VH-VL binders against q0aze0. Designs and how they scored, part 452

Target 1, 268 residues: q0aze0
Amino acid sequence: MKIILVNNRFKENTEKKAQEIAGQLSALNVEVIIDNGLDEPYAGTVDFIMVLGGDGTMLRAARRYGQRAIPVLGVNMGTVGFLSNIEINELAEYLPLILREEYSLEARMMLEVAVFQQQSLLTRVFCLNELLLRSNSPRMLSFALEISGQKLEPYRGDGLIVSTTTGSTAYSLSAGGPIADPQLDAFIVTPVASHIINKRPLVVSPEREISLHLLEEREAIIGIDGQIKMDFGAENRVLIKRAPHPLLMVNLKAKPFFTSIDRSLQRQ
Short names: E, the ipSAE of ESMFold2; O, the ipSAE of OpenDDE; V2, 0.75 times the mean of E and O plus 0.25 times the DockQ between their complexes.

## First folded at step 19 (VH-VL)

Design OO1 (framework fv_inotuzumab; at its last fold request DockQ between E and O 0.81; V2 from the best seeds 0.80)
Fold by OpenDDE, fold request of step 21:
Structure OO1 (fold): chain C 268 residues (1-268), chain A 121 residues (1-121), chain B 112 residues (1-112)
Amino acid sequence: as target 1 above (268 residues)
Amino acid sequence: EVQLVQSGAEVKKPGASVKVSCKASGYTFTNYYIHWVRQAPGQGLEWIGGINPSGGYTKYRRKFQGRVTMTADTSTSTVYMELSSLRSEDTAVYYCTRDYEGTYFYSPDYWGQGTLVTVSS
Amino acid sequence: DVQVTQSPSSLSASVGDRVTITCRSSQSLADDYGDTFLSWYLHKPGKAPQLLIYGISNRFSGVPDRFSGSGSGTDFTLTISSLQPEDFATYYCLQGTDQPYTFGQGTKVEIK
């Protein structure tokens, strides 16, 4: 068995912990590739991806490896989040199951986000949580929202979030979006401080496409999973689709999503 | 081995433009942002801006906006920084850096050897 | 802009000495997920800067274990447990969390 061990590279002593885990896995005759994100993703064939860290680490791992259709296990390092399945202190207990491939997989829809400059592609990113368009000034944005060719009335507000159901418990939630069952595939379009009072979030079929562009010269920013950010202007357009591949999240331990939401949110 | 090799020293007059190159090797060129940092004599390090060679997205420090242009040539794995309307204050060693994060956050791991740009009348 | 204050600006030390450099930012460098983009660099005249520590405390490849980093939020420390002859240089911290990205003013480690 060959495992990619994804390490959080932006916290104290994470590399050391990764090495320790790698040693444990090696002692079990598992080939381990440690990925701390500094180098290019391992291009070879692997059987399993183990993500050590919190949601941020998982989001990076998802963007990095999600398209490869490899089981991805979130191992929490003592943080609060929604994307880890087991705790680091439980790893030893569950290792036999991992090695025997006795686990379930949960397919989580990802977004395909394409940002254009005129007709030129600036970037294409697969992400697990959300795309955010927000104002980069005290002024509201005016932008066009189009869903599967249906042009909605011009939107005015601080911004807009297009989230997966997985991402519903992330920034979308903070913006007043609904909590979605992660077992569903859907877009959640959540307004951020809309000029329209009680502007309702939209739940959109994953079969649809969502496009955004500004209707006037304003400073805006696109954010992806809260980790990728780039300037967005009048000459830019963003196209959001369902990613062609879901993230295959490993389910070793049953986690009651709905009963755990309050606890998780309270801890954040 | 990752390497960033920059073009040679430049001497320019005020008002002129300078274009410094940074050739990258040892990795997939389009997978990493390249940023530019400069150090004036006796001063600290100052971030100028960055470019994503994949797609050409650029982000410049505000003070340089309008004067700096960063471009990338994927065929040669080279990033260019052009600074126009040069001033004496632009005299500095300019470094290109590879950003291993490749997101909004800046995490340089490798640096070029530096290019001295001297602006004098 | 995020201000990064490095201390001291310079210090004199001998081979074998323990050296500590601090970096303080005007605001927390942790992002929404708690990731902190604080790095330390070694810079010698006429050479390219070299990454020593990334993510507060992780040593870059090839960096000797005498270098260590620690800290959180706004306060960070680079420690050289036993200064070696090749360690005499200028050290910089870098915050990469917020734009514009900013460096500490540097700490020149000189021979005593």
Scores: ipSAE 0.791, ipTM 0.915, lowest interface PAE 0.6, mean pLDDT 94
Fold by ESMFold2-Fast, scan of step 19:
Structure OO1 (fold): chain C 268 residues (1-268), chain A 121 residues (1-121), chain B 112 residues (1-112)
Amino acid sequence: as target 1 above (268 residues)
Amino acid sequence: EVQLVQSGAEVKKPGASVKVSCKASGYTFTNYYIHWVRQAPGQGLEWIGGINPSGGYTKYRRKFQGRVTMTADTSTSTVYMELSSLRSEDTAVYYCTRDYEGTYFYSPDYWGQGTLVTVSS
Amino acid sequence: DVQVTQSPSSLSASVGDRVTITCRSSQSLADDYGDTFLSWYLHKPGKAPQLLIYGISNRFSGVPDRFSGSGSGTDFTLTISSLQPEDFATYYCLQGTDQPYTFGQGTKVEIK
């Protein structure tokens, strides 16, 4: 068995624990490839991806490896989040199940984001939570939203979020979007501080294509999963569609989504 | 293994333009951002901007906007930085740097050897 | 802009000494997920800068174990546990969290 170990090396003192885990896996005749986050993703064939960290590390892993249809397990290393399945102190208990492939998989849709300058593709990225278009100045944006070629009335405000159902509890929630069952596949389109009272969040089929462009030259940025940021001007267009493959998340133990989110909302 | 090789030293007059090259080898050229950093004599390091060679996305520090242009030639695995309207304060050693996650964070792992650009009348 | 300030600007030390260099940022360098993009570089005259430490505390491939990093929030430290002759150099910290990315002013380590 060959496993990629994605370590959150952007927090203090994570290296020692990652080396210990890699040693334990190697002692069981597992070949370990450590992803340090500085290099391109490992290009070879692997059987499993183990992500050591919180939600930020899982989002990075999903962007790097999520389209390969490989099982991905989130192992929490002390930072609470929604995307991990087991705690680090439980790893020894569950490791035999991992090696025997005794687990279930949950498919989570991803976004494919393509950014154009005029008619030329600048970049294409995949993400698990959302794309955020926002103003980078005190001025409101004026922008156009199209859903499968249907042109909506112009938006005016601070921006817009296009989210997966997994992302419904991230930035979309803060902007007034609905909480979505992650078992559902849908785009959630949530306005950010719209000046038009009638602009409501939309829940849209994942088979649709969403495009955005500015109607006036403004300083704006596109944010992806709260990690990637790119300048966005009037000569740019973004196209968002369902990614070809979902992220395959490993379930070794039940994590009740609804009771977790209910507790979080009542006790923040 | 990974290597970034820059063009040689340049001497320019004020108002001229300079174009510095950075040739990459030992990795997949289009998978990494190339950023440019300079160091004027007796000063610290200053980030100028970066380019994604895959699609040509560029981001420049505001003070260089309108004077700097970064381009990439995939066929030769080379990134170019052109700085126009040169002033004496542009005298510096210019470095290219490699970074995989160039729009998420900046932690360059490999650097070119540097190119001294001297602007004198 | 996020500024990073190094101290000291220079120091003189003997081979075998423990050396510490500090980097302080004007704002927290942690992103929304708590990830911190602070790195340390070694620069020798006439050579390319070399990555030593990234993500506060992680040694880059091939870097000797006498180099270590620590810190959180706005206060970060590079430590050389037992200075060697080849460690004569200028050291720079870099914050890679917010654009424009900014370097410290450098710390020159001179071997007595």
Scores: ipSAE 0.834, ipTM 0.912, lowest interface PAE 1.1, mean pLDDT 91
Fold by ESMFold2, fold request of step 21:
Structure OO1 (fold): chain C 268 residues (1-268), chain A 121 residues (1-121), chain B 112 residues (1-112)
Amino acid sequence: as target 1 above (268 residues)
Amino acid sequence: EVQLVQSGAEVKKPGASVKVSCKASGYTFTNYYIHWVRQAPGQGLEWIGGINPSGGYTKYRRKFQGRVTMTADTSTSTVYMELSSLRSEDTAVYYCTRDYEGTYFYSPDYWGQGTLVTVSS
Amino acid sequence: DVQVTQSPSSLSASVGDRVTITCRSSQSLADDYGDTFLSWYLHKPGKAPQLLIYGISNRFSGVPDRFSGSGSGTDFTLTISSLQPEDFATYYCLQGTDQPYTFGQGTKVEIK
């Protein structure tokens, strides 16, 4: 068995924990590829991905590996979040089940985000939580939203969030969007400080295509999963679709979403 | 092994432009950003901007906006940085650097050997 | 722009000495998920800068154990536990969290 061990090297002294776990796995004849986060994703065939860290580490792992249809296990290293399944101190208990592939998978919808400059594709990113369009100046934005070719009345405000259901508990929630069951496939479209009172959050079919562009020249940024940030101007547009593959999250320990929602939100 | 090989030293007059090349090898060129950093004599390191060779997205430090252009040629695995309207304070060693993320964070792992650009009247 | 200030600007030391260099940023270098993109570079005249430490404390491949990094928030430290002849150089910290990315002013470590 060959696994990727995603290690969050952007907190102090994380290498030691990862080396210990890699040693335990190697002693069980598991080939371990350590992803230290500085290099491109490992391109070879693997059976399983183990993510050591919190929600930020999982979001990055999803962008790096989420389209490869490989089981991904989140292992919590200290802060309760929405994307881990087991705690680090439980790993030894669950390791035999991992090795025997005795676990279930939960599919989580991802976004495909394509950014254009005029007619030219500038970049494409796959993400788990959300795309954010926001103003990068004291001035508000005026922008257009299209859903499968249907042009809504213009937006005016600080920006807009297009989220997955998994992302419903992230920035979308802070901007007034609903909490969604992550087992649902949907887009959640949440305005940020809209000056148009009738612009409420929308829940949209995952089969739709969502397009955004500015209606006047302004300094704006697109953000992806609260991590990637790119300049966005009047010559740009972004197209958002359901990604070809969901993130396949490993479920070893029952995590009752609805009964734990308040606790998970407080610990982000 | 990863290598970034830059073009040779240049001497220019004020008002001219310079184009420095950075040829990448030992990795998949389009998977990594290339950034440019310079060091003027007696001064520290200064980030200029970066380019994603896949698709050509660029971000320039505001100080250089309007004077710098970065381009990539995927067929030769080469990035170019052109700096126009040169002034004496642009005299520096210019480095290209490699970084995977580009738009999330910047932690370059490999650097080119540097290109001295001298602007003299 | 995030300013990053190193201290001292220069120091003189002997082979075998413990050397400490401090880097302070004008604002926290942690992102929304607590990840910090602070790195340290070694630079010798006529050579390309070399990555020593990334993510506060992680040694880059091939970097000797005598180099270590620590810190959090706005305050960061590079330590060389026992200075070797090849370590006389200028050292830079880099904040890679917020664009524009910024380097410290440099610390020149000279032989006494």
Scores: ipSAE 0.794, ipTM 0.891, lowest interface PAE 1.1, mean pLDDT 90
ESMFold2, look of step 20: ipSAE 0.748; ipTM 0.877
ESMFold2 (binder alone), look of step 20: mean pLDDT 89; pTM 0.904
OpenDDE, look of step 20: ipSAE 0.576; ipTM 0.846
ESMFold2, fold request of step 21: ipSAE 0.624, 0.777; ipTM 0.835, 0.887
ESMFold2 (binder alone), fold request of step 21: mean pLDDT 90, 90, 90; pTM 0.919, 0.917, 0.917
OpenDDE, fold request of step 21: ipSAE 0.238, 0.038; ipTM 0.740, 0.662

Design OO10 (framework fv_inotuzumab)
Fold by ESMFold2-Fast, scan of step 19:
Structure OO10 (fold): chain C 268 residues (1-268), chain A 121 residues (1-121), chain B 112 residues (1-112)
Amino acid sequence: as target 1 above (268 residues)
Amino acid sequence: EVQLVQSGAEVKKPGASVKVSCKASGYTFTNYYIHWVRQAPGQGLEWIGGINPSGGYTTYRRKFQGRVTMTADTSTSTVYMELSSLRSEDTAVYYCTRDYEGTYFYSPDYWGQGTLVTVSS
Amino acid sequence: DVQVTQSPSSLSASVGDRVTITCRSSQSLADDYGDTYLSWYLHKPGKAPQLLIYGISNRFSGVPDRFSGSGSGTDFTLTISSLQPEDFATYYCLQGTDQPYTFGQGTKVEIK
């Protein structure tokens, strides 16, 4: 068995723990590839991906490996989030089930984001939560939204979020979007501080293509999963589609989505 | 072995342009951003901007916007930084750096050897 | 802009000494997920800077274990437990959290 161990390299004292876990797995005749995130993703065939960290580390792992149809387990190292399934102090208990492949998988849709300058593709990235278009100044944006060739009336406001159902509890929620069951496949389109009174969040088919561009020269940014930022100007266009493959998330322990969300909202 | 090899020293007059190259080897060129950092004599390190070689997306520090242009040639695994309207204050050693994570955060691992650009009349 | 300030700007030390360099940022370097993009570099005249520590405390491959990093929020420290001859250099911290990315002013470690 070959496992990629994705380490959160941006938190204190993570490397030593990753090496300890790699040693434990190697002692069980598991080949371990440690991915510290500074280098390109491991290109070889892999049986399982173990992510050591919180939601931010899982989002990076999804971008790096989510399109390969490999089981991905989130192991939380401290602060409990929505994307981790077990805690680090539970790993020894669950490791035999991992090695026997005794777990269930939950498919989570991902976005494919392509950014163009005129007709030229500048970049293509995949993400698990959302794309955010936002103003990078106090001035409102004026922008065009097109859904599967249908041109909507222009938007004015601070921005727009295009989210997966997994991302419904992330920035889309903060912007007034609905909470979506992550077992559903859908895009959630949530306006950010729209100055057009009747602009509402939209829930649309995951087969739709969503296109965005600015109608006026403004300072704007495209944000992806809160981890990638790109300057976005009037010469740019972004196209958002359903990614070819969902992220396959490992469930070793029952995680009650609705009660977890309810508790989190109460703490705000 | 990852290597970033830069072009040789340049001497330019004020108002001229300079184009510095950075040739990458030992990794998949299009999978890493290349950023540029400079150090003027007696000063610290200053980030200039970066480029995604896979599609040519660029991001520049605001003070260089309009004077700096970064380009990539995937056939030669080379990134170029062109700085125009040179001033004496642009005299510095210019470094290219490699970074996987793109434009949200910056944690470069490998650096080129540096290119001294001298601007004098 | 996020400013990063190093202290001291220079220090004199002998081989075998423990040296400590501090980096302080004008605002928290943690992102929304608590990830911190603070790295340390060694720079010698005529040579390229070299990555020593990334993500506060993670040692880059090939870096000797005498180098260690620690800190959180706005306060970060690089420690060299037993200074070696090859360690006399200028050290820089880098915040990679917000554009424009900014380096500290540098700390020069000189031989006594």
Scores: ipSAE 0.637, ipTM 0.847, lowest interface PAE 2.3, mean pLDDT 89

Design OO11 (framework fv_inotuzumab)
Fold by ESMFold2-Fast, scan of step 19:
Structure OO11 (fold): chain C 268 residues (1-268), chain A 121 residues (1-121), chain B 112 residues (1-112)
Amino acid sequence: as target 1 above (268 residues)
Amino acid sequence: EVQLVQSGAEVKKPGASVKVSCKASGYTFTNYYIHWVRQAPGQGLEWIGGINPSGGYTTYRRKFQGRVTMTADTSTSTVYMELSSLRSEDTAVYYCTRDWEGTYFYSPDYWGQGTLVTVSS
Amino acid sequence: DVQVTQSPSSLSASVGDRVTITCRSSQSLADDYGDTFLSWYLHKPGKAPQLLIYGISNRFSGVPDRFSGSGSGTDFTLTISSLQPEDFATYYCLQGTDQPYTFGQGTKVEIK
């Protein structure tokens, strides 16, 4: 068995923990590839991906490996989040189940984001939570939204979020979007501080294509999963569609989404 | 194994343009961003901008917008930085740098040897 | 723009000394997930800068274990536990969290 161990390289003292876990797995005759994110993603075939960290680390792992249809397990190391399944102190208990492939898989849709300049593709990225279009200055944006070729009335405000259902509890929630069951496949389109009083969040079929462009030159950015930032101008267009493959998340123990979100909201 | 090799020193007059090259080897060229940083004599390091070689997406520091253009040639694994309307203040050593994927964060691991650009009359 | 300030601007040290350099940012460098892109570079005249430390405390491949990094939020430190002859250089911190990416002004470590 070959496992990629994804480690969060941007938190203090995480390397020691990753090495200890790699040693434990090696002692069980597992070949371990440690991915600290410094080099290219491992290009070979692997059987399993274990992500050590919080939601941020899982989002990076999904972007790197999510399109390969390989089981991905989130192992939490102290930071409470929604994308991990087990805690680090539970890993020894669950390792035999991992090695025997005694777990279920939960498919989570991903977004494919393509940014164009005129007709030229500038970049393509995948993400698990959302794309955010926002102003990068005090000035509000004027922009056009198209859904499967249907042109909506222009938007005016600070921006727009196009989210997966997994992302419904991230930036979309903060902007007034609905909480969605992650088992549903849908785009959630949530305006950010719209100056048009009747602009509401939309829930849209994942088979549709969503297109965005600016109607006037402004300083804007596109943010992806809160981690990637790209300049966006009037000469640019972004196309958002369902990614070809969902992220295959490993369930070793029940982690009820609805009770977890309910507890989180009561603390606010 | 990873190597970034830059073109040689240039001497230009004010108002001219300069084009510096950076040839990459030892890795998959399109999987990494290339950014440019300069250092004027007696000054610190200054980030200029970066390019995604796989599609040509660029991001530039505002003060260079309109004067800098970055391009990539995937057939030769080479990135170019062209700076126009040169001023004496543009005299500096220019470095290309490799950043492991993306433009959301910047922490370059490998640097080119540097190219001295002198702007004098 | 996020500004980064190094302290001291210069220092004089002897081989074997413990050297500490501080980098302070004008705002927190942690993203929404607590990830921090703060790195340290060694620069010698006539040569390209070299990565020493990335992600606050992670030593880059081939970098001697006398170099260490620590910190969080807005305050970061590079420590050289026992200065060697090849360590006399200018050191720069870099915040890579927000564009435009900014380097500290540098700390020159001189013989004496």
Scores: ipSAE 0.495, ipTM 0.802, lowest interface PAE 3.1, mean pLDDT 89

Design OO12 (framework fv_inotuzumab)
Fold by ESMFold2-Fast, scan of step 19:
Structure OO12 (fold): chain C 268 residues (1-268), chain A 121 residues (1-121), chain B 112 residues (1-112)
Amino acid sequence: as target 1 above (268 residues)
Amino acid sequence: EVQLVQSGAEVKKPGASVKVSCKASGYTFTNYYIHWVRQAPGQGLEWIGGINPSGGYTTYRRKFQGRVTMTADTSTSTVYMELSSLRSEDTAVYYCTRDYEGTYFYSPDYWGQGTLVTVSS
Amino acid sequence: DVQVTQSPSSLSASVGDRVTITCRSSQSLADDYGDTFLSWYLHKPGKAPQLLIYGISNRFSGVPDRFSGSGSGTDFTLTISSLQPEDFATYYCLQGTDKPYTFGQGTKVEIK
């Protein structure tokens, strides 16, 4: 068996913990590849991906490996979140189940985001939670939204979020979007501080293609999962569609979504 | 072995342009951002901007916007930084740096040897 | 702009000494997930800078274990537990969290 350990390289002493876990796995005849995020993703074939960290580390792992149809397990290392399944102090208990492949998988849709300058593709990225288009100045944006070629009336405001159902509890929630069952596949389109009355969040089929572009030159940013930030101007267009493959998340223990989100909202 | 090899020293007059090259080897060129950092004599390090060689996305420090242009040639695995309207304060050693996912964070791992650009009357 | 300030600007030390360099940012370097993009570099005149520490405390490949990093929020420290002859250099911290990315002013470690 070959496992990738994706560690949280941007917190204290995470390399040491990753090395300790790699040693434990190697003692069990598991080949281990440590991904510290500083280099390109490992290109070889692997059987399993173990993500050591919180939601931020899982979002990075999903971007790097989510399209490969490999089981991904989130192992929480102290940061409360929605994307981990077990805690680090539970790893030894569950490791035999991992090695025997005795677990279930939950498919989570991802976004494919393509950013163009005029007709040229500048970049293509995948994400698990959302794309955010936002003004980077006090001036509001004026922008066009198209859904599967249908041109909506122009938007005016601070921006727009295009989210997966997994992302419904992330930034979309803060902007007034609905909480969605992660078992559903859908895009959630949530306006950010719209100046046009009754611009409501939309829940649309994940088979649709969504495009955005500015109608006026403004200082704006495209944000991906709260991690990637790209300058976005009137010469740019972004195309968002369902990624070819969902992220395959490993379930070793039950995490009841609705009671977890309910508790989280009451603690805010 | 990862290497970034830069072009040689340049001497320019004020108002001229300079184009510095950075040739990459030992890795997949299009998978890493290349950023540029300079160091003026007796000063610290200053970030200038970066480019994604895979599609040509660029990001620049605002003070250089309009004077700096970064381009990539994937056939030669080379990134170029062109700085125009040169001033005496642009005299510096210019470094190219390698970074994976250079729009999320900046933590360069490998650096070129540096190119001295001297701007004098 | 996020400013990073190093202290001291210079220090004199002998081989075998424990050396501590501090870096303070004008605002938190943590993103929404608590990830902190603070790294440390060693620079000698005529040479390219070299990555020592990334993500506050993680040593880059090949970096000796005498180098360690620590800190959180706005206060970060690089420690060299037993200074070696090759460690006499200028050290820079880098915040890679927000553009424009900014380096500290540098700390020159000089031979006593």
Scores: ipSAE 0.764, ipTM 0.890, lowest interface PAE 1.5, mean pLDDT 90

Design OO13 (framework fv_inotuzumab)
Fold by ESMFold2-Fast, scan of step 19:
Structure OO13 (fold): chain C 268 residues (1-268), chain A 121 residues (1-121), chain B 112 residues (1-112)
Amino acid sequence: as target 1 above (268 residues)
Amino acid sequence: EVQLVQSGAEVKKPGASVKVSCKASGYTFTNYYIHWVRQAPGQGLEWIGGINPSGGYTTYRRKFQGRVTMTADTSTSTVYMELSSLRSEDTAVYYCTRDYEGTYFYSPDLWGQGTLVTVSS
Amino acid sequence: DVQVTQSPSSLSASVGDRVTITCRSSQSLADDYGDTFLSWYLHKPGKAPQLLIYGISNRFSGVPDRFSGSGSGTDFTLTISSLQPEDFATYYCLQGTDQPYTFGQGTKVEIK
């Protein structure tokens, strides 16, 4: 068995804990690859991915490995979030089940984001939560939104979020988007501080293709899962569609989504 | 050996353009962003912008927008920074830097040796 | 833009002294997922800057253990527990969370 341990190199004690776990797994004849995000993602075949950290670390792991159809387990290390399944102090209890491959998998859709300059593809990235288009200045944006070739009335405001159902509880929620069952596949399109009163969040089929471009020269950025930030100008366009593969999340412990989100919102 | 090697010192007149090169070796060129930072005499470090060598995607600090251009040549593992309409205030040591997934965060772990650009009439 | 301010701008010290340098940001550097991209660099005349600490407190490979970083929110500290001759240099903090990325103005550590 070959396992990738993904850790957050920006958190204290995470590297020490990753080394401890790697030692424990090696003692059980498991080959361990440690991925702290610095180097190219491991290209070989692996059986399992263990993510040590919070939601941010899981988002990074999903971007690097989510398209490979490999089971991914989120192990929480003190950061409260929605994407981990077990706590670090529970790992020893569940490790025998992991090694015997006795767990269920939950498929979570991902976005494929392609950014163009005129006709040239500049970059293609995958993400688990969302793409955010926002102004990088006090000035509002004017931009075009097309859904499967259908041109909507121009948007004017601070930006737009295109989210997965998993991302419905992240930035989309803060911008007034709906809470979505992560078992559903859908895009959620949420305006950010729209100047137009009747611009509502849209829930659209994951078979739809969404494109965005600016209608005037403005300083704007595109954010991916809150982690990747790219300048976005009038010469650019972005194309968003469902990624070819969902992230396969390991379920070792029941974490009821609806009671978890309800509890979280009551504490706000 | 993992390194970034920059072109040599340049002396330019006001209004001219300068193009500085940064050649990468010892790692996979397209897996890291290259950013540029400068330091004017007696002043601190200033971030200029960055480029993704894989697609040529760039991001620039606003004050340089319109007179800075960054390009990448994957066949030679070299990034270029061209700064036009030079002023005396552009006299500085220019550094290229490497960072993984550099456009969403910036914490460069590898720096070129620096290129002194002097703008004088 | 996120501003970062270092203090002091300069200090005089002797070999063996404990040195503390502070970096303050105009707003919180933690992103919504708890990651903070605050790093520290050592810079000597005629040399490129060298990474010392990244992510507030993580020592970069090969950096001596006398260097340590701490902090949260808007206040960050670099500590040198026992200053060595090679440590007389200018130190910079860098916020790498929000574009444009910004460096502090620098702290020059000089021989008494």
Scores: ipSAE 0.006, ipTM 0.557, lowest interface PAE 9.3, mean pLDDT 86

